# VHH binders against Arabinogalactan endo-beta-1,4-galactanase (ganB), part 35

Target 1, 359 residues: Arabinogalactan endo-beta-1,4-galactanase (ganB), of Cellvibrio japonicus (p48841)
Amino acid sequence: NTGVADNTPFYVGADLSYVNEMESCGATYRDQGKKVDPFQLFADKGADLVRVRLWHNATWTKYSDLKDVSKTLKRAKNAGMKTLLDFHYSDTWTDPEKQFIPKAWAHITDTKELAKALYDYTTDTLASLDQQQLLPNLVQVGNETNIEILQAEDTLVHGIPNWQRNATLLNSGVNAVRDYSKKTGKPIQVVLHIAQPENALWWFKQAKENGVIDYDVIGLSYYPQWSEYSLPQLPDAIAELQNTYHKPVMIVETAYPWTLHNFDQAGNVLGEKAVQPEFPASPRGQLTYLLTLTQLVKSAGGMGVIYWEPAWVSTRCRTLWGKGSHWENASFFDATRKNNALPAFLFFKADYQASAQAE
Key: E = the ipSAE of ESMFold2; O = the ipSAE of OpenDDE; V2 = 0.75 times the mean of E and O plus 0.25 times the DockQ between their complexes.

## First folded at step 18 (VHH; framework vhh_gocatamig_d2)

Design cc5 (from bb1 with D106E; at its last look DockQ between E and O 0.56; V2 from the best seeds 0.00; counts 0 for: pae E 4.3 > 2)
Fold by ESMFold2, look of step 18:
Structure cc5 (fold): chain B 359 residues (1-359), chain A 121 residues (1-121)
Amino acid sequence: as target 1 above (359 residues)
Amino acid sequence: EVQLVESGGGLVQPGGSLTLSCAASGFTVDRNRLAWYRQAPGKKRELVAGIYSGGKTYYMDSVKGRFTISRDNAKNSVYLQMNSLRAEDTAVYYCARETYSRYGYETFQHWGQGTLVTVSS
């Protein structure tokens, strides 16, 4: 489960951050017509890693706080899966455009003081989970940290990292994880996460030049619609990153639509522009996309593939943007069949071939 | 503040050439995806050409081989070289910064004011 990169298992996983909320909103999940627990279903289908996001103190939702994350981690552990904790270091979504400082830290202007707050928060979170026997196997220090982390809202207009500041803050989070692991003797792998391969090629070069080097895994979001790299070209970026930094690459987010139909009033993020010529927006096309991607990642010596929110189904509940889900057409559950499992679940058990030189 | 300022539009004869410019501020063109769109009279705005942060380019079918998108990182600018112009290329041309789609239903683009290109016989 742990060790040197060439001893690291190849993960096939899912981000299940929405499941507790969806069930509270009345969602049910089915396989072959029978109601199932989704965590057990993913494990039974061969998933081995659950990713879950954590927000610092989001007042607009009751979910993705430490209590909700603890429940998700417990469900994943009880089903026999490993876990990846995804710190957003914000009170809301972080992505390539937004890395808002938590309200609780908004008064802190000194970088070293802010680094201490980040360190203490990371340590306290890990300690709380450890007390529950829920310490994650992997931790992301940030989510899609393409821009400078912990920004005031007005700094987004500039969008340019101050690397002295950014490196100090990133290393503080990394050190918190490392120090906790050493103190307890419990191994935790550290992931740094950038959206899209072309951005990672630039970002990790900058990170190395500025002293951000003490991490274990290069995490990528890969969505073909938004990447310069087509699926066949993705191994080139993986190889460059792994050869340059000697760290395995893991795809920590991907998705593909099984239909273009919208089942609620919330517009879907993955529409016609997401469709690639080789993979129709159909249940078979979704599966074939995943099989192809995962084989390419395995052959390139990558560390795994995590599907983003395959259980975010349509419900009566609301997001920041409206009622319903923006993702039901990319889930692994068929909205026309009471959320019965789609063929995409087969990607977890497929027999992927490693290259002779892959690790 | 993100700003995009197009220039270089004008009147040109069929078969002629024209270069459009887009000066950007508030972000760097080599770290962002930029695109040219156009809107002909009575038509919807449509994608013409784009350039990814890594420099790879893409084009709509009807302009492939005739139009070239490029950028100059030192001037923080993006260009559209238009050759072999046809009457159907007549439109207002817009420069845009395209963002990654966010979690949930949150997308946005930043637009310039546009520059008119008229191809007349």
Scores: ipSAE 0.240, ipTM 0.668, lowest interface PAE 4.3, mean pLDDT 90
Fold by OpenDDE, look of step 18:
Structure cc5 (fold): chain B 359 residues (1-359), chain A 121 residues (1-121)
Amino acid sequence: as target 1 above (359 residues)
Amino acid sequence: EVQLVESGGGLVQPGGSLTLSCAASGFTVDRNRLAWYRQAPGKKRELVAGIYSGGKTYYMDSVKGRFTISRDNAKNSVYLQMNSLRAEDTAVYYCARETYSRYGYETFQHWGQGTLVTVSS
């Protein structure tokens, strides 16, 4: 008994935040040798959820702002998919190593005032999207918030969060979503996102102890390479979380390389160390990983699996670190065949079985 | 600021024991992955042992059964108990915090200055 209701939806989705940028840089996507719209392709292949990242005011890029996010959400919706909006609450990438406060808020030292800023920002963002009929189905309040959110860069602490502050800030985001949903009568599920299951176990415990309890979904990044839990062990962590908090767990980020080759000047994040004995770095290996992972999540009573940036292909585009993609070898598109769709797409429509109800 | 300070190195005879300590600041050890590395003269730095945030440990093959990595949360420190030391264990030992970032996965951004372990008769 996972403690989660039998009627919990199960999403199989993709984070497609990079697609607009890739296309602007000349990227094309193909299926069976024919050019296709990537959003339509994912939908046609069975994806039912699109995750989209949002930065506060990233001046180093023209993308992942509200305008770009609106385009992405529109494309997802037009293709018939649900959407998950990921608030980074930062002007740059957030992850377990950094949670930089937006420059616009850097002067705010009072926690209550900062919480208000976060609340207002979240509310205004949702309102703007709603005016465009692009309100997301799920809202992720923060991204991989293993450490305290909205920290100053020069005093960043990778320790136990000041939970008096952190809980106030997180709850302000949660409350913004709840209040907006209530006000409009439009349902939105709240996701909190932690990187790797081992970290989720202590984090959500502390979160609960400090009054962070009004969320709907536990979101996890899961990469076997960087987790204490091997793939077969993942269900145990999921079960523990679900049984403890009575919230569904969803993998909101995962990936696996289909090759170890680098097709551009940007180094690949997933290299040889990412390869597990059971899953070679091949198109088939990538698919098998996804099928296995997704089945395990489903069996554990999880809420879904989202692949991170399967459409981040090689282009002339630049990141903060160089020209090209750091992820093309983990995309769903074959760079050797003009970005033709890889077998990985088959994981969207695979037949996953729910666990037998313990009588 | 993240800091790591190693201590406990020294001269020891083959078969002897030594405990290395790593005092951490700027982060909490039980919420991070920590590791010990070593670098022998003329050799590349290599992973010796690691401990996940959840407490699971891993070791290089040559030190399995001889070395133990542990942590003290109250002291915010990581330790390497080294038993049955061999000449080939001679190296500068470094404590490191493993990073988890989108572009820095499984890398160490912070190193201590290291502590020298010499195993000699």
Scores: ipSAE 0.401, ipTM 0.748, lowest interface PAE 1.3, mean pLDDT 93
ESMFold2 (binder alone), look of step 18: mean pLDDT 81; pTM 0.813

Design cc6 (from bb1 with F108Y; at its last fold request DockQ between E and O 0.66; V2 from the best seeds 0.00; counts 0 for: pae E 3.1 > 2)
Fold by OpenDDE, look of step 18:
Structure cc6 (fold): chain B 359 residues (1-359), chain A 121 residues (1-121)
Amino acid sequence: as target 1 above (359 residues)
Amino acid sequence: EVQLVESGGGLVQPGGSLTLSCAASGFTVDRNRLAWYRQAPGKKRELVAGIYSGGKTYYMDSVKGRFTISRDNAKNSVYLQMNSLRAEDTAVYYCARETYSRYGYDTYQHWGQGTLVTVSS
């Protein structure tokens, strides 16, 4: 008994935040050799949830702002998929190693004032999207918030969060979503996102102890390379979280390389170290990983699996680190075949079994 | 600021024991992945042992059964107990904080300055 209701939905989705940028840089996607709209392709292949990242005011890129996010959400919706909006609450990438406060808020030292800014920003964003009939089904309050959110870059702490501050800030985001949902009568599920299951165990414990409790979904990034839990052990962590907090767990980020080859000038994030003995870095290996992972999550009573940026293919586009994709070898598109769809797409429609109800 | 300071290195005879210490600051050891690396003269730096945030440990094959990585949360420190030392264990040992960053690759590590371990008769 995972403590989660039997009727918990199960999403199989993708983060497609890079698609608009890739296309602007000349990327094309193919299925069976034919050019296709990537959003439609994912939908046709069985994806039912699109995750989209949002930066506050990233000046180094013209993408992943509210305008770009609106386009992405629209494309997802038009293709019939649900959506998850991921607030980074930063002007750049957030991850377990960095949670930089937006420059616009950097001058705010009072926690209550900062919480208000976050609340207002979240509310205004949701309102803007709602006016466009693009309100997301799920809102992720923060991204991989293993460390304290909205930190100054020069004083970044990689320790235990100041939970008085952190809880106030996180709850302001949560409250913004709750209040907006209540005001409009439109349901939105709140996701909190921690990288790797082992970190979720201590983080959500502390979160609960400090009054962060009003969320709906535990979101996890899971990459075996960077996790204490091997793939077969992942259900144990999921079960523990679900049994402890009575919240469904969803893998909101995962990926696996289909090759170790680099097709552009940008280095690949997932290299040889990412390869598990059971899953070779091949199209088949990638698929098998996804099938196995997703089945394990389903069996554990989880809420779903989202693949991170399966459409981040090689282009002339630049990141903060160089030209090209750091992820093309973990995409769902074969760079050797003009970005033709890989077998990985089969994981969306696979027959996953729920765990037998303990009588 | 993240800092790691190694200590405990020295000269030891084959078969001897030594305990290395790594004092961490700027982060909490029980919420992070830590590891010991070593670099022998003319060789590449290699992973010796690691400890996940949850406490699970891992070792290179050649040190299994001889070395033990542990941590003291109260002292915010990581240790490497080295037993049955061999000449081939001679190296500068480094403490590292293993980072998870999708954008910084797995090479984003914070390193100490290292401590020299010499195993010689």
Scores: ipSAE 0.469, ipTM 0.783, lowest interface PAE 1.2, mean pLDDT 94
Fold by ESMFold2, look of step 18:
Structure cc6 (fold): chain B 359 residues (1-359), chain A 121 residues (1-121)
Amino acid sequence: as target 1 above (359 residues)
Amino acid sequence: EVQLVESGGGLVQPGGSLTLSCAASGFTVDRNRLAWYRQAPGKKRELVAGIYSGGKTYYMDSVKGRFTISRDNAKNSVYLQMNSLRAEDTAVYYCARETYSRYGYDTYQHWGQGTLVTVSS
């Protein structure tokens, strides 16, 4: 059947959730030695999609709330980039290790009541952004939802979700986006996001069996250090997901170190164990990793690649977990050269070849 | 509360075999990344073997072909089968749940208390 073609636009993007905070902490960003606005820099270098996380009500910070997210979305839109809003549905990061219910919903024990709170929050957030002409092009209903969402902290379970509950909650978020899009006539693509391809292969099977089917994009985090799938094997997982569910796959998070040096007191997450044989921890190695990954994703018929937090640079400010950045050695900015742009920016405009092998 | 309890250590002769067990509670071993580490006297703790959430296994070079990591979802347990043991395998062996943390948190690993393996004539 020649009627099945890859109609999905191919995105090359960046998660820029930390930029406003880093600038408030005194960070400056440079290209060719000159100070630049980072949103304009990413756009000028060829990025076409900005991803941004949203926390419900994180009282320990004044960032990643609706005001901060609105500022990020405005900056992305003004630079001409499309946007992806990443609902965490928590007051802090959500990931495979934790999916904590927001404090505001902690009193809700009934699943249908919780689903309504989720629905209303999602709808109200989209309406607020729409009123500012900041409605995102894509929405993630959850972030790295490998484990059951909206769990109480003291009963957190790392394992197989209660799918009666999990499906009800996930579908509530999806329905909120769908209903808003239908009501307003403004298209929004829905992304479901799982960390690492091996987990997605299992999770989306479970999701389908439990009635979570009404989404547009399969979102993956891909970090080779933590995946069972090597880079050469990644296309197999992408193909399996796309052939089974008929949804395009997008890599919504990846990163690679340009150095193993630590420039501050915050320990870096990506150390020696992150290094792959083919790609040294160097500026060229970081670029070559991105070029290779992005070509493999495009050849497999995937929808795009988003780099995670390329602008989270070292500053004097403290976060919840300490002073500095845990990610500066994976940023696109050279700490030894006043945050001058690294060669990794070239990955946005590289000439990637589409697949003819799948269909 | 996440807990890991190792057992099965002991004294064994070179060339012998030993099976270590790790009983997990507070989480399921299914769909989690588990690993065995060891620490010899005066040395740093080092990775021995691991199993990804999807079941693929990995080993340090010096134990590859001699050691086998496995898990039993029904018993919520992880095992390390150690064959062809050598004196240099003498160490305290720890079971660990590997964590996935990127968001500005310290990397946390959940560790057991350890079980001593001594390879000696």
Scores: ipSAE 0.501, ipTM 0.792, lowest interface PAE 2.5, mean pLDDT 90
ESMFold2 (binder alone), look of step 18: mean pLDDT 81; pTM 0.814
ESMFold2, fold request of step 24: ipSAE 0.364, 0.398, 0.405; ipTM 0.742, 0.745, 0.750
ESMFold2 (binder alone), fold request of step 24: mean pLDDT 81, 81, 81; pTM 0.816, 0.813, 0.813
OpenDDE, fold request of step 24: ipSAE 0.030, 0.283, 0.259; ipTM 0.455, 0.701, 0.690

## First folded at step 20 (VHH; framework vhh_gocatamig_d2)

Design dd1 (from cc6 with N32Q L34M S53T; at its last look DockQ between E and O 0.01; V2 from the best seeds 0.00; counts 0 for: pae O 9.9 > 2, placed apart)
Fold by ESMFold2, look of step 20:
Structure dd1 (fold): chain B 359 residues (1-359), chain A 121 residues (1-121)
Amino acid sequence: as target 1 above (359 residues)
Amino acid sequence: EVQLVESGGGLVQPGGSLTLSCAASGFTVDRQRMAWYRQAPGKKRELVAGIYTGGKTYYMDSVKGRFTISRDNAKNSVYLQMNSLRAEDTAVYYCARETYSRYGYDTYQHWGQGTLVTVSS
């Protein structure tokens, strides 16, 4: 065994960014019929990492701001879980379709000035969390940064036309985390996050060629519906990334439907097209998907798997897209049983085999 | 504004060939997930062929080996080469840009106007 050893951390985690909002909207969570605190439930079931998104100043919601994120981080820490803070660097969702500059920075056209705003925001956020004993163990510098970050809305490009600008801005965020960690002596791992493995293969090559090299973890979203890599093929992409860049790969987002039924007026994002032949849209299929994915990631030498929003259940609250949840059919809670825990929770404690060279 | 304009449809005899074109504007087709769909009278729209961001192609079973999807970045266009056409291929063919989004159901699949392909006597 000359490569990896089983003494490296392997995370099984959850993005719990919606929990505070869902509870304020009247949601309760149950296990075996009894009301539970969801953070304690995830920890008790074996989750060890909580991911949480942060928006800069989203005026259309009262959540995913620093106050809400601080509450989430505190709940995760009190339950004994490590944390990953996911900077969107936007006033709204960032993904491969949009990376909008925060309103507060919209008049900054000079890249150096914009990089300074990004640096200061990142530093101030970390300092505020550190004051509360909530400094995250990992930080994402951006979310699904497949296209150039911090774009003006009226001139959005679905690509990276100026990699020098992109690299300057990304490195500014990375440097803010590095500088804070060095100044305080408190280690923080830096994650760069790209949606889908095929896009990461291209993106990280471009990033290296443009001087974005000082990060610790390659973060991937993996949703089979949107990837040209099937589950059995995913290890090939993981191996290529890890062998080429010498950074561990972590799946920072995935999900799978436990039903195709829609329990509210909000259409399901993961519908029939999300279903893989091997895993029916059922509670057992959701669990089997996660067991299979996680074993493949661990066998490939990956760093972990984080499930996206397993607690985003139906409530009276509105999103940008209407009332309800677009994700309740992918949550870990059964809407037909008052949000009682689904079998998918078993994936956290399953006994996964570490990567090994020939047995 | 994303726009897709299909062309190249027409009447063709069984066993014949057609090349469908999809001219894109408002975005660059390179590193985009693109697809062709078709809809025959009285039937649901169905996927025919697609090309992923990384360039891997995929096809419905009944067209494998007969149809080829490709893209040309210089012309900002996507093509569907259709060979050995059969009567069952008769449909309106639509070009689509497949989006990755958690914004909402059905709001991010951009469609063209369609081009009619008729395979007959």
Scores: ipSAE 0.476, ipTM 0.778, lowest interface PAE 2.7, mean pLDDT 90
Fold by OpenDDE, look of step 20:
Structure dd1 (fold): chain B 359 residues (1-359), chain A 121 residues (1-121)
Amino acid sequence: as target 1 above (359 residues)
Amino acid sequence: EVQLVESGGGLVQPGGSLTLSCAASGFTVDRQRMAWYRQAPGKKRELVAGIYTGGKTYYMDSVKGRFTISRDNAKNSVYLQMNSLRAEDTAVYYCARETYSRYGYDTYQHWGQGTLVTVSS
C-alpha cells in the first residue's frame, strides 16, 4: 500500500459474478472440448483475482446476494485466487448514471443515520464472510461512483456530488472496512471505483478536497468507446492519478468483443462502436486488446486488470434486461463451440514487463 | 497439465503405520483444496480426508484420530499419515484436487493413479 511501483502487486483477474446464475440455467464451460469448472479454469489459466458483485437486497433476482456471493467467493478462494468484493450499495445495478439507495434505507433522510446504516451493513457483511473464512482481500466501496451514492430514484442527480453528504457516506464504508481489518488483524485493501479515466481525474481531486482520502486503490472502468482516452493514452491518466495521489490504479472493469454476432434475443452491449481500428472483433482481436491494455497498465505502474463478466454466456434464462446474455459476444467462451475457452484466456499468463516508472 | 502421483502404499500389519505421498504438478497444493479418497474392493470410492485452502482439515469418522492429512508447499505435495491401521482400511488410496461445480466438490476432481494399501496379518 506504499504506492511504490516495485512493490505493488499486479493482478490479472475476472469478475465472475454471473457464473452461479449461468450454471443454474444450465450453462456449461469447456476447455479443449472438456467440461470444466469455470473458477478452476480461470485459476489454471493464470487468473489470480476474482471480483464479485454484491447487491443489498435485490428482490428481482436471487443472485448476487450474500449467499450467492459467499458461494462465488468460496469457489474463487478454493481455486487459489484472491478476491475483491464489490459493494454496489444498491438493490440493483449501479453505474455512472444511477446510484439508487437500497429500499431498506430509503426512509433514512439524515446523512449520519444513513452513514451508520452503510457502516453497519458493510461491517456485518464482512463479519459474515469472515465467519466463513471468505474475507475478501480487497473491498470496493461503491461501484462506479461517478455521481452521488445512495440517491433516491425520483431525484437522481447526475452532476457533481453533494460532497458533504457523499464524503460522509463513502467514508463510512471505508471506515467500516478499516475498522474491521484493524479489529481482526486481517488486511483488506480499500478500492474506490470510477468509470473512465477522465472522470477519475476530477472525481478523486474533489474526493480528496472533501476528505475522502483513506483508500488504497483507485479502481477504473475502462472502455475505449466510452472514454476520452484512447488505449495508448490510458497510461497518461494512470500516471497522473498515481503521481497525484500516490495510490496504485487498477482497471477493475474492461472488456472487448470477440465477435459482433448476437447468439440470443438479448442485444449485445458491445457492438460495432466498441471495435477499435487496431483490434478486430475476433478471438485474436480480443486477446490482442487485452494483452496491449494489460501491458500498458503494467508499464504505467498499475495494480492490475480485471475483465468484466467473461463468463456471462448465453442461456435460456433472463437477467434484469431480458432473456439471454448481453455480453456473450464479449465473454471468454465460444458460443459456436459449446462455450469452449477462447484465446482471451492467454492474457492471464502473458509475460508483462515490469514498470520502470517512478514511485 | 494437472498431475497427481501417489506413492507409499504397501502391505502392513494391523496396528501398523504408513505414510502416503501425493506429488502434484501443474498447480500448487497450497492454493487448492486437496483430499485423499479410497476404494476398497467391491465398494464405492469414499472420501477419507481433506485439507482446505486455508489449511483446515476434515476426516471421515472411521479414521479420525488415526489419519492425518498434511501438505508440504515446498515439495508441492500432500500426505496422509495413517496410524493404527485396520483390515478395513485396505483399499486403493487416491489423491485428489477438489474443485467446485454447480453440484459441489464431488463433481470436479483430478485423481492420481492410486496406491494400494493392504492391511493384513
Scores: ipSAE 0.009, ipTM 0.242, lowest interface PAE 9.9, mean pLDDT 93
ESMFold2 (binder alone), look of step 20: mean pLDDT 80; pTM 0.805

